# Ledger of designs, part 28: VH-VL binders against Thioredoxin-like protein AAED1, chloroplastic

Target 1, 196 residues: Thioredoxin-like protein AAED1, chloroplastic, of Arabidopsis thaliana (Mouse-ear cress) (q9zuu2)
Amino acid sequence: AITGASSGAGIGKGTADSLDTVKVLDLRGNEIPISDLWKDRKAVVAFARHFGCVLCRKRAAYLAEKKDVMDASGVALVLIGPGSIDQANTFVEQTKFKGEVYADPNHASYEALEFVSGVSVTFTPKAAMKILESYMEGYRQDWKLSFMKDTVERGGWQQGGILVAGPGKDNISYIRKDKEAGDDPPVEEILKACCA
Key: E = the ipSAE of ESMFold2; O = the ipSAE of OpenDDE; V2 = 0.75 times the mean of E and O plus 0.25 times the DockQ between their complexes.

## First folded at step 18 (VH-VL; framework fv_ifinatamab)

Design s1 (from q3 with heavy chain S31R G57D I102Y, light chain S30K K91R; at its last look DockQ between E and O 0.04; V2 from the best seeds 0.00; counts 0 for: pae E 11.0 > 2, SAP .513 > .496, placed apart)
Fold by ESMFold2, look of step 19:
Structure s1 (fold): chain C 196 residues (1-196), chain A 123 residues (1-123), chain B 106 residues (1-106)
Amino acid sequence: as target 1 above (196 residues)
Amino acid sequence: QVQLVQSGAEVKKPGSSVKVSCKASGYTFTRYYMHWVRQAPGQGLEWMGYINPYSGDTKYNEKFKGRVTITADESTSTAYMELSSLRSEDTAVYYCARDITYFGVVTYYMDVWGQGTLVTVSS
Amino acid sequence: EIVLTQSPATLSLSPGERATLSCRASQSVKYMHWYQQKPGQAPRPLIYDASNRATGIPARFSGSGSGTDFTLTISSLEPEDFAVYYCQQYRSYPLTFGQGTKVEIK
């Protein structure tokens, strides 16, 4: 479901509790408690569908375009994907993404945040149109990453979202769950949540 | 528009092998996984395996114990299934079926099927 | 491997009647699909992911269920609906199909 909120402790505490035991991997393979990503600073955290997805690559570029605004406000840009560190490193090399990138191969953060999964939310007319639009803008699907065995074996129907959190491990001020592939919020909504 | 055309019926002796072809048209061959499914006379459907035509990666039903080899030829848009060490219980109609693959991700949903190839193993 | 048990094996009905077909899995599955097969033809896609109609499938076909228990419903049988119906799952390899439910004219 889509959740657009900048509210305080009421919803942030419940969500923060769900994330309490969740760890992600940095690009060198070190386990990082996910709340450490915003413990000492505010962060915009994008959760990708998978590292080879053309729509996720467009979202990454779209958010990175606003990195100067985030930096001016002391806000970090973070991307988490549900693959291996090898897939995350390939994503960084191919896209030159300027934010931080982490891997969640067990989907623990996606489960804790209750992000949507399923074929019916992956194969939608809106997603198809956004894919065409992304190709017209020069973005491309990475077919090697898309066909990697662990992407295939997971079923590949995972959706993502965007979270704004911090400073403070319990301070989650915004969460948006993608309802289907390519369900991007207006960028102004993200900037209002992180950087207003 | 989208079409899978399979090779013709075959009669084989026990212990031999068979190679069935499946020619794809009307879509980009390498963007969709291809499954093979068989159906013994008067019986239900049995999954044999799939291939990713882009990478050549395969997955097989372990019941066939290495008797099945699935390949693909991008230049001819053709997938192949070879079954070796044939037995009388291998008598069946063999289907190729396209996985409705989305952005390189297999969905395990087969939206287009070939017409089927009858393989008869007589003893 | 996951066994799918379809019931009934045969369903004898008249045109205009409602058909209800059951598919039970031996353990919880992630994806359940349905196919229709007429004599001498390859299977035809019908329902994917439990409840979504395939392209060109009329609204009288609907699917429901989750976990281990799934249902295909044909709200008002038409002459062209008399066929064998198979369910198919994925949770782990191998992919498996039910043994089929034959819907025949009474």
Scores: ipSAE 0.005, ipTM 0.506, lowest interface PAE 11.0, mean pLDDT 83
Fold by OpenDDE, look of step 18:
Structure s1 (fold): chain C 196 residues (1-196), chain A 123 residues (1-123), chain B 106 residues (1-106)
Amino acid sequence: as target 1 above (196 residues)
Amino acid sequence: QVQLVQSGAEVKKPGSSVKVSCKASGYTFTRYYMHWVRQAPGQGLEWMGYINPYSGDTKYNEKFKGRVTITADESTSTAYMELSSLRSEDTAVYYCARDITYFGVVTYYMDVWGQGTLVTVSS
Amino acid sequence: EIVLTQSPATLSLSPGERATLSCRASQSVKYMHWYQQKPGQAPRPLIYDASNRATGIPARFSGSGSGTDFTLTISSLEPEDFAVYYCQQYRSYPLTFGQGTKVEIK
């Protein structure tokens, strides 16, 4: 699987095609084609490992810190996680994430985007250090969410990534697949992709 | 050296219970999940369940229908597996195995095993 | 539960030969471990996460695969490699093992 940041029309089109049939759930349980999230607007879409993941929460936080910039640019901030609607709601309740949150309990988007998964890519020395840092910064893992059936069935080892897309279903301008847990790009890279 | 030492062989009657112990040494007992896996004679491996010795949280193979109880004693760094309502089919070598747990998350990678405990169920 | 089927059941080979062991899952799994068990001994870890050698495992052992098909390869069998090998999935509960492949000396 290709990891890291990728951009370009060809990559975007391929990615868009792979997502064409993918649906996610909003917090109310409505099924939404994922591409509709950026059909009429540009969006920064963060894919979480799971809703209880401390590193994902940190990512959500630093993206949220730039929401004003995104808003000013007409860019939506979106988070997608592989858990249930209830997990998504719990995430919002706990983190007070101000962006849009969607659940992908079937991991359809993760599969379509070919995000990396595995124990070895989740539990690395680097990831360990980042986890410690996250804790020191006040972020916490939600262990209950981490051990939910749907999370456990995926092992909690599914990696995420960041997508910048829209306006237009096929207009994917940025994709970064996490190589390991906590593989966060500099926020400036995201801003450059979405808001420059 | 990380080591798991299990209790000795047991001979039990059908309907009785057996409790096998697994004493851990050489590492922080509460930082790693402990699995129990059994192996009938000449057969493969069957996962029974695990425990988080720190929290006491357990997960069991539902196949055992509540007959399995896994416990841990932090003070002695010992994990226990109790199997009740024993049947002849429960005759097996029972293993404890340490999970290489990271950040409190079980990985199901069993890196250290006990020597095994033979439990024979016979009338 | 996820059923793992290993093949062949028995593999008879001579030292120095290449061994290829298969593990097929009843459904797609992203996660697979391999264990080695010698007669009268407890299993020991061999490969973790499909392709990573456990600590102390020689380079002649390798793992590969994804989805439903996983392979353990021993490039050149040593006398000490004659044992039973088990694959194990950790995608979902219950954890399950394959029935094992016995690698025996021809």
Scores: ipSAE 0.040, ipTM 0.642, lowest interface PAE 4.3, mean pLDDT 90
ESMFold2, look of step 18: ipSAE 0.000; ipTM 0.548
ESMFold2 (binder alone), look of step 18: mean pLDDT 90; pTM 0.929
ESMFold2 (binder alone), look of step 19: mean pLDDT 92; pTM 0.942
OpenDDE, look of step 19: ipSAE 0.014; ipTM 0.571

Design s2 (from r1 with heavy chain S31R, light chain S30K D91K; at its last look DockQ between E and O 0.10; V2 from the best seeds 0.00; counts 0 for: pae E 16.5 > 2, placed apart)
Fold by OpenDDE, look of step 18:
Structure s2 (fold): chain C 196 residues (1-196), chain A 123 residues (1-123), chain B 106 residues (1-106)
Amino acid sequence: as target 1 above (196 residues)
Amino acid sequence: QVQLVQSGAEVKKPGSSVKVSCKASGYTFTRYYMHWVRQAPGQGLEWMGYINPYSGDTKYNEKFKGRVTITADESTSTAYMELSSLRSEDTAVYYCARDITIFGEVTYYMDVWGQGTLVTVSS
Amino acid sequence: EIVLTQSPATLSLSPGERATLSCRASQSVKYMHWYQQKPGQAPRPLIYDASNRATGIPARFSGSGSGTDFTLTISSLEPEDFAVYYCQQYKSYPLTFGQGTKVEIK
C-alpha cells in the first residue's frame, strides 16, 4: 500500500478503479458514487478518521481557510467521514464546515483507498502532542461521536487522507494517506496539487 | 415492492388510547425514518412525529403535549403510533409514511405511505 | 411553527387547461415538497425540493419557487389530476403542511 503523498497519472487510474463501485451518502441520505464528486469538477477530498476527531476537525478548519483559493480555482472542498449521515450533520452543525460533507458508514472508500488503521498509528507521542496543540487552539473532540457504534467497531483507529481529483473520474492527481493521527500535510502542498 | 400496511379501523371512547401499527416490507426497515401524519375528515394533513427505527430516536409535534408515542419493532419491521387521552378532535385517518433518508437524522420527503387507519373517537 | 398558506382553496378547471397552485410560507424555507391526494387514497409524493419530480410523476407537473413563495404547475390537466394538492416544508419542526388546494373539474 502506498503511504504518504503520491501523484501522477498512473496512480490515478488504479485508484479510480478501486473507487468505481464506492458510494457515499450526502447529508440527506442520497447515495452518490464517490467518483461523481469529481466527475465534472476538481475536488479536494479530505477523509476524516471520524466525525468527532479533533485532529480531523483541525484539518477541516485549515482546509476551509483556503476555500476561497479553491473556489477561485473552481475546486470543490469535500470532506468524507466514516460515520452515519447523523454524524455528518452533527459535524457540520458543530464545526460550521463550509465545504461539502459526505458520510461513508460502510467505510467503503477507506477500504478501497487502503487507508491505515490501528491503535499504534492513532496513539503516538507525536499524535498526542498534536492533540494537545489542537485543544490549545480551541478545537475539541466530540466524545459522543467518538463512541458511536460504528466508530467503536472500527476502534476509532481508522486513519484518513487527502485526495485531489477531477475533473474526470479517473483524474486523480494527488493522494496522501495519513501514517498516523494528525499526519497533516502542509496546506501549501494541497494547494499546489489542486490549485497551481 | 416497498409497501406499508396499517392496522384496521378503530372506534374509541374519549379518554382512552389507540395504538396503530404500520408494517413495512420490501426494504430495510431500519434504514428509513417513519413518519406519522393524520388527517381529520375533510381537513388537511397534520404531522405528528417520526421515528428512526435504527436508533429509536423520535421527534414529536409538541401540539400533542406528550400524548403521542411512536415506537418501532425491528424484528417485525413494524412501526407503532399510540395516542392517549383521546378526544373527539382526534377523529382522523392516521397515516404512516416512509422518509427516503437513510442512515441519518435528517428527513427528506415522504415517498411511501400506508393506506391509512381511521380512528373514530365518540362517546 | 412555519405556516404554509395555499391558494386558491379550490381551482375549477377543465381537462387540458393549465393549473397554477401557490404555497406561501410564513418564513423562508429551504425545502418545499408537494403531495397529491386523490379521494379515498393516501397522499403521494409529487415534487420534492421545490422543483424535482418524484419517481413516476409525469412531466406536465413542475414546481418552482424559493424563499417564501412556491408554485406547482400542471401544464395540461389530465382527468386523473383532479385531486387535492398539499405543500409541505422541511425547514423546522414541527413539519407542516399547507391546507391544500382542491383541483376540481369544471
Scores: ipSAE 0.000, ipTM 0.550, lowest interface PAE 12.9, mean pLDDT 88
Fold by ESMFold2, look of step 18:
Structure s2 (fold): chain C 196 residues (1-196), chain A 123 residues (1-123), chain B 106 residues (1-106)
Amino acid sequence: as target 1 above (196 residues)
Amino acid sequence: QVQLVQSGAEVKKPGSSVKVSCKASGYTFTRYYMHWVRQAPGQGLEWMGYINPYSGDTKYNEKFKGRVTITADESTSTAYMELSSLRSEDTAVYYCARDITIFGEVTYYMDVWGQGTLVTVSS
Amino acid sequence: EIVLTQSPATLSLSPGERATLSCRASQSVKYMHWYQQKPGQAPRPLIYDASNRATGIPARFSGSGSGTDFTLTISSLEPEDFAVYYCQQYKSYPLTFGQGTKVEIK
């Protein structure tokens, strides 16, 4: 597995430009320009593989454990997932996630950020070990969501990432594109980017 | 543990109505859409419609031209399908089938089926 | 209305043989479901979204296809697999099923 921040195009200004036309949905269905999520404050933005993913639910929890540090630094915690607002609302209900949650049913942010996808990066030995570890810690995959037609058709093999951006539409200071399912950065790397 | 149990077979005269029940158990009734599908003797499957038991929202196959009414009773965990103005061509086995609903969205994948109810329409 | 045409209508095979069932849609669809039905029983879910096995379905069942052409394959028939198989689409209303392919013992 490859770790660390991506060296790809779109870090900083180029990445901000790729997001210019991207919109996401809040939990009530309102369209929000994605850059509005960090125009007036810095944000840590986690991009889930999908709302039923056990590995993404564990990542959401470990980021939420540091929410006090983020709040003290004036940094918002945001999660974006592919799928519908109903899927996003179920994620919030099931996980009690304390950050903001947005839906991207067209996967526009994932396409603009060029997140990795594919079967070979989804079902790896490392991902299998991470799934087992997550189950031992009490996290559970929502298998119905994982096999929902939208998930299978658009995001079953989709990977996510983590973005730190703002304040300011163009101010993207950190991006990490997951190389495979369960490719978590150390939380200290994220805290250094957002909150140092 | 998940189970759908339908009412017994019925014999009806042309022009009358039939109401078939489908009692759900082993799961939270209001979290899953319910479909109705029929099968004439020796024939294939025909979708009639669905209901969201939480909201009461329905969707019907227009082939039935408003003759079908699907309802749900949360207090008894029971779905109903009523077909009016019966014709001999309505002789069929009627199935209820649970949609494997995810985040409140219908998926059109029917994972649990009732045993079927034979409705015979004859003069 | 999307019409699903299954072929062949009947497939006569022996246990251990490979069965290949076709479902053709009148319009492009994204994914398709497959169900198995034995005489006197309700349909049983088999394959969802073209290629994913339902819970408890043995690995000898596989699905493939996209667009208008979909295939169900049973790699080595067991005695319990002799049944009627239906495909179902969900792209547009009404939801429709194919007319069925009967897999019978030769």
Scores: ipSAE 0.000, ipTM 0.454, lowest interface PAE 16.5, mean pLDDT 81
ESMFold2 (binder alone), look of step 18: mean pLDDT 93; pTM 0.948

Design t1 (from r6 with heavy chain D99G; at its last look DockQ between E and O 0.03; V2 from the best seeds 0.00; counts 0 for: pae E 17.7 > 2, placed apart)
Fold by ESMFold2, look of step 18:
Structure t1 (fold): chain C 196 residues (1-196), chain A 123 residues (1-123), chain B 106 residues (1-106)
Amino acid sequence: as target 1 above (196 residues)
Amino acid sequence: QVQLVQSGAEVKKPGSSVKVSCKASGYTFTSYYMHWVRQAPGQGLEWMGYINPYSGGTKYNEKFKGRVTITADESTSTAYMELSSLRSEDTAVYYCARGITIWGEITYYMDVWGQGTLVTVSS
Amino acid sequence: EIVLTQSPATLSLSPGERATLSCRASQSVSYMHWYQQKPGQAPRPLIYDASNRATGIPARFSGSGSGTDFTLTISSLEPEDFAVYYCQQYKSYPLTFGQGTKVEIK
């Protein structure tokens, strides 16, 4: 299993216990216990900084490029973002993301997983370089979503991560907490954790 | 290729028990809930309960309190439903059905059904 | 327990006609599933989450509705569509089905 090198929180029952009461919203507004997303199947779960973030949109795209490999392995691709259902729906419509998308407007999953937050890890030289690279590749920041009051108030400085879990609510085999904005693992690291 | 194959029809006397099997193939047995649903002659569908084959956890319809036991054997990819203290009104076709998760929810949507097992309770 | 009431109990129609089936829940539900059952066969999944067609279901089948009122529509009946149709809720335990609507040849 690929654990420890990119993980900051440890793996297994302790991490799963922190998620016992956490719920997220589907695109229709229904509350879902977060662990149900991998209770009956393995899932790669990407946690975005926010739905307007250019770096998060690039990450979503590169994970989606490997969806065929995930599908062949019976692994679901899931994206969770802090913010409202409306912001999540806008993300889906703008990006055509092929995975499942959920909203966490209260940041409950981010708090439970202890993802990093702060201005100094959001506005770094590495993040600036990654934004330039993303623009050269045709990705764009949604500035309207980025400056919406809810985005700024609830998670403008929030970092995300990637989780591989399931099947089984307690079966978390990989967690990576982003150290700064744009801190992407190599996609092969994710594929080793989920798919062989 | 996904398939649920149930055991054959049974004729039982009142007060006895019946155990119906449901053999799964073509998918990872522990990744999906298994439901049991019955249908009395000329009537609609009635949910009996489910098992999570991964954890062994079960949920039952209270109507059957104390009479239904649902189990699973991972090594044979087989679920079982046992109904005890049989009555004539338990005469029905009993189905197993695979549950799936859609849109990251537990939707209790039953996408694959077994062929059904007729259980007849008569004196 | 959430009771699902389907109407009408029976629809007698000819091939090519539109069929409209109703399912009313005793309480608000998030979504509704629909199944088709022919005599001597197991139920077949038809519509999930109110409006999404299951794999292999032709476009003439559509679902709609929210809250307590849900509808299944068959835009132009084919001979193979004459069957009993059931709705199913998953909002709360026990899971329940409607009593069925039989669509039969006039």
Scores: ipSAE 0.000, ipTM 0.439, lowest interface PAE 17.7, mean pLDDT 81
Fold by OpenDDE, look of step 18:
Structure t1 (fold): chain C 196 residues (1-196), chain A 123 residues (1-123), chain B 106 residues (1-106)
Amino acid sequence: as target 1 above (196 residues)
Amino acid sequence: QVQLVQSGAEVKKPGSSVKVSCKASGYTFTSYYMHWVRQAPGQGLEWMGYINPYSGGTKYNEKFKGRVTITADESTSTAYMELSSLRSEDTAVYYCARGITIWGEITYYMDVWGQGTLVTVSS
Amino acid sequence: EIVLTQSPATLSLSPGERATLSCRASQSVSYMHWYQQKPGQAPRPLIYDASNRATGIPARFSGSGSGTDFTLTISSLEPEDFAVYYCQQYKSYPLTFGQGTKVEIK
């Protein structure tokens, strides 16, 4: 699988086609075509490994810190996780994430975007250091969410990424697939993509 | 078989330093954290600190006020704990313990322990 | 630091009886670990993350709890279960242990 950041002409149409039939769930359980999230607006979309993931929560936090900049630019902040609606709600309750949150219990978006998955990309020395840093900074893993059946069945090895898209379903201007757990891009890179 | 073997008992004078070794075997040394925990006679367990043998990163219990130094030698799969400015209150059994992660997350769960090293500080 | 208070200090029971050990944290923690220590031996892992048995730990051992209150239960004591039990938190530095509960034969 291709990992890292991709931008430029052509990535949007191919990626958009892959996501054409993908649906996610809002916090109320409504089914939403994922492309509708950026159909009429620009959006920064963060894909979490799972809703209990400490590194994902840290990512959510540093993105949320830039929400004012995003708002000023008319850009929506969106987080998608592979868990259930209940997990998504728990995430919001625990983190007080100010962006929009959606659940993808079928991992349809993760499969469509071909995010990396594997033990070797989760258990890395670099990831371990990042986890340590996150704990030192006050972030915590939610183990109940981490050990839920659907997460366990995936082994907890699913990785996420960041997408910047819209306005327009096919207007995907930025995609970064995490190479390993905690593979966060500099926030400036995201701001350049969404808000420059 | 995963095993941690520590150095032998030490008798030290107040003000001196002691360095205890912990040799790891049966697993990849750099893939796990190494903790140090001590236990005074008839007392409970006290966490001293840990090291990431891969990065060399350490975290210490501030109670020791810089007297403790934890190091690791990858070539020999050995962790060390040095305690300086020894006091009678430092008399204890010192343990090394392997720390594990679950699902790529740190749990600070100590799943394997050394046999312990008695350090006696006496005049 | 987070202070862990275990109770009772000593629990005197006979083989076959149920043992209930408590660990209370001075502030809320996500989960708790438990260790067993026999005389003259190093501690060994017993329960991790409040309710998960470590490898090789018999089913008679169970853990439960959340927030500030955690419990270790031995459903039916075996002779080899008489030992000291420690709880441990990992929410914040420094990592801390409870003072221990001694389970002794009556």
Scores: ipSAE 0.019, ipTM 0.562, lowest interface PAE 7.1, mean pLDDT 88
ESMFold2 (binder alone), look of step 18: mean pLDDT 92; pTM 0.942

Design t2 (from r2 with heavy chain D99G V106I, light chain S30R; at its last look DockQ between E and O 0.02; V2 from the best seeds 0.00; counts 0 for: pae E 16.2 > 2, placed apart)
Fold by OpenDDE, look of step 18:
Formats: structure tokens, sequence, C-alpha cells
Structure t2 (fold): chain C 196 residues (1-196), chain A 123 residues (1-123), chain B 106 residues (1-106)
């Protein structure tokens, strides 16, 4: 699978086709076609490894810091995690994330987007340093969420990424797949994609 | 048994440098951070910095304004702290301390300490 | 830097009495660590992440608190508990310690 940032002509249609049948759940349990999240608006969509992931929470935070810029541009901030609705709600309660949060308990979007997975991409020296930095910044892993059955069964090795899409289901302008845990792009790269 | 053994006491002149060693045993040296903390006589604890022995990455207390250098030698499982431009105020017991990992996550909790090294700076 | 202020500076008590030590941070921190230091010895870990006892630490030691206010409690002092206690934060660099509370025999 291709990892890293991809942008340009042609990436949107292929990616959009892959997501055509993918559904996610809102915090109330309503099933939402994932492409509807950017059908009528542009959206920055962050895919978390899981809702308890400290690095994911840090990512959520630095994206949220730019929410005003996104809002000014009419861009929605969205986070999707591969957990239950309850996990998603817990995430919101704990982090006070101001964007929209959706659950993908079946990992359908992660599979469709072909995010990387593996122990070797989760436990890297670089990831360890990122974890250290996150802790020094006050972020913490939620171990209860981390040890949920669904997360455990997946080994916790699932990686995430960032998507910028819309308006229009097929209008995917930016996709970055994390190479490893904590592989965050510069926020300016995201802002350039969504809000320039 | 996890143990940190530090080098012996030092007497130094102002303006000179001191290098204290900390030999680790009983655990994988590169799997834990090594902190350095000092304590002036009758005073509290002051964090100086740490090193990741695996990557060689360091973080320093900026209070020392570049006078402190922390290094690690994996082959000997030994960490070093060098303090230059010594002043009388640098007279203290210097400790190395292992930073622990809890459930695979790095914490800044120091669970094992060396016995300390007294560094006396006097004219 | 985050300044940690411990109180009281000295706590004079008798064996069997309850000791309550305070650590106040200049800004909100998520968690706090506690260390014990006896005369002529290196510090040793006591409590981590505000409320977790380190390995080998007796149940009479407990930690609590959140935000800016943290407390170390010794439910019933033993002779070996007379020492200096330090709190430590790890929210931001530099890592900082409180100035210490000395628990001494009355």
Amino acid sequence: as target 1 above (196 residues)
Amino acid sequence: QVQLVQSGAEVKKPGSSVKVSCKASGYTFTSYYMHWVRQAPGQGLEWMGYINPYSGGTKYNEKFKGRVTITADESTSTAYMELSSLRSEDTAVYYCARGITIFGEITYYMDVWGQGTLVTVSS
Amino acid sequence: EIVLTQSPATLSLSPGERATLSCRASQSVRYMHWYQQKPGQAPRPLIYDASNRATGIPARFSGSGSGTDFTLTISSLEPEDFAVYYCQQYKSYPLTFGQGTKVEIK
C-alpha cells in the first residue's frame, strides 16, 4: 500500500469509489454514508488509530487549533475512529474535541482507504519519541479504550490518515496515509489542502 | 537486579568541567530513558536533562544554558553527564535516574536512582 | 516553568499519626509524582500519576489530587517514614520538583 501524502488529479475518483458503500456512525448511532460527510461541504477528515490513542488525540488537538481557519473557509473538521459509538462518545467527553466525531466499528473506511497496519509500523523508535512528546504535552493514552475487544482483536496496529474532500462525493483533493504511529503531517500542509 | 552505579566524588576548580558516569545493569539499557538530577547541599531536586540511549536524543533544562551535555554508550551501558564552566553554585550531588515505561508508554517517572556523585566546586 | 510549592515545609509528627502533605502547581497539571528521600540516600519512587503506589510501597501511602492541588497521605506514620518528600510534574519542560516537605519526629 502507498503511504504518505497523495494529491493531484485522479486520486479523488478512485478513492471515492472505494468509499462508495462505506458507512460510519454518528454519536447517536445513525448510519451515515461516509461520502455524505463532504457531499455538500469541504471537510478535513482525520482517521484515528483508535479512540484511546494518545498520538491520535494529539493530532485531534492540533487540528482543532486550526478549526477557526477551517470554519472561516467553510470547511468541516471531522474525526473518524475504528471503535464503537460508546468509544466515540468517551473520546468526545475526554478530549472535548470540537469537530464532528464518527465511529467506524467495522473498520470499513480504513480497509477501503487501505491504511497501513502492523506491529512494525506502530512500535517504532520514532513513534516512541512522539509518544514521549505527547506525554510531555499533557496528552495520555486511554487504556480502557485501548483494550476494548475490537481494538485488541485488531491488535491496535491499525494506522490512520488524513483526508481532505468536498464539496462533492468524488472531490477528494488530499489523502495522507500514516506510515507509522505519530506520522503527522505539518498542519500547514493540511491547511493548504483545505483552506488555501 | 536493576542498578545504577555512578562514578566517585569529584573536586573541581571554578571554570573547569566535570564528567560523571552512570553504569546501568540488570535491564536493557536502550529501552529506558536516563535522567540526570542534581541536589545542592540541603536543597531540593533539580532536573538537568535526559537522554534516550537508543536514539541518542536529549532534552536539557535550559537553565544550564548549554553547559550540560548528556551522552550514552550502549556498548558499556553507561550514561554520562558533563557540566562545563563550573561555578561554586554547581556544588551538588548529581544523580542519574532511569525513566520508566508503563504499559508501553513512556512516562517521566524515575523509578531507579544511582547512589549519587558529589561534585564540589571550590577555589 | 511550572513551579511546585509543597506545604508545609516541615511536618513534625509522632509515629502512628496521620501525615498530609500538599503540592500545589503554578498551573494545571494532569498528574504528579512523589518521591521519598532519606538522609544520605538517593530519592526513591513513592507515587506515580497522582495516586499509584510504586513497587514495594506500603498501603499506608496514598496520593490524590488533580489540576493544581495534589496530596500525599501517610495514614499511620512508621519510624522509617520520617524523610523528605518531593512532588514532581512532567507536563512540560523543564521537569520540576517541589521544594520538599520534611516529615520529622516530634
Scores: ipSAE 0.015, ipTM 0.563, lowest interface PAE 7.8, mean pLDDT 89
Fold by ESMFold2, look of step 18:
Structure t2 (fold): chain C 196 residues (1-196), chain A 123 residues (1-123), chain B 106 residues (1-106)
Amino acid sequence: as target 1 above (196 residues)
Amino acid sequence: QVQLVQSGAEVKKPGSSVKVSCKASGYTFTSYYMHWVRQAPGQGLEWMGYINPYSGGTKYNEKFKGRVTITADESTSTAYMELSSLRSEDTAVYYCARGITIFGEITYYMDVWGQGTLVTVSS
Amino acid sequence: EIVLTQSPATLSLSPGERATLSCRASQSVRYMHWYQQKPGQAPRPLIYDASNRATGIPARFSGSGSGTDFTLTISSLEPEDFAVYYCQQYKSYPLTFGQGTKVEIK
């Protein structure tokens, strides 16, 4: 598959090896080694900032619109969020996301992939405009998932990214680390990486 | 698959020290805090401290007044807890436990525990 | 230091009954977690951040509460659920545990 480069960062062999020890939770609460998500098939894996984020919900819908293309290419669509199983189930209920959803409550995958975190990359003018545009398109922030668990005092500054991997545990062909909230790649970039 | 395996039981004399090991496998050792918790016979759980194996940073329960030292060896994926100036009241099972984070905050939830190491302090 | 008081100290029930365990903190806490411990075994993670079930924990276990008052509920006791249950907090150091609630078969 096609390897894509992200701005400012790449993924090294050591980081890819570290993912083999990382676990995520399925919606029933079972631990799944994260590399199992792509060991026997190629997968597009979106890492959300959190399950209540309006920008992440828009990205999820955006990727799900291309699910038929991914299915035709034998590629799974996966979303991972940093939160609980209950938050993940609420996300699925509210968004009707057609891909697979997993929870990473300890942020292990985010740390292993070295995704960006910080206040200055969360509250940007670009993110504010994208939130406004998302609301005009009918997407909504879930404040119960977002701010009751993510007070200003704790943070909520975690950024996500997109990974294309598999088949094979070590076969990571594309990774894009979001530089700031709402930093979406063009969908064609993802399709080139996943889908011949 | 994730596993914490601790060293075997020890019998120590008052005034000596003990060093308990905790070998981690099945995950990236430096990505998680390692906690130490003890349990005296018939008693509840008592937090002793933690180490961040990535940075080497530690935090200790003040109750132990500098008698506890927690270290980590990245090359062997092993954490250690040393308790000095042992007293009979230090007789307990000592556990290591892995911690996790939520939304970039350390929550101090301990999701994987070692099997425990009995330390008996007797004259 | 934040003191966690669990009640009752002992809860004697039969399989199939509903168990309700309380944990009260001496001041409002940011995080509350629950662990189960059987004799001769290490504690088992049960609930994190008040209401989230740990991996592999069946749906009969649920947690609720905020601030100073937290509850663990076992909707229908199974034979394997007879154990001691501990709550654990963080707001400030040191981390502290409650003294435990023993759930025993009647």
Scores: ipSAE 0.000, ipTM 0.436, lowest interface PAE 16.2, mean pLDDT 81
ESMFold2 (binder alone), look of step 18: mean pLDDT 93; pTM 0.948

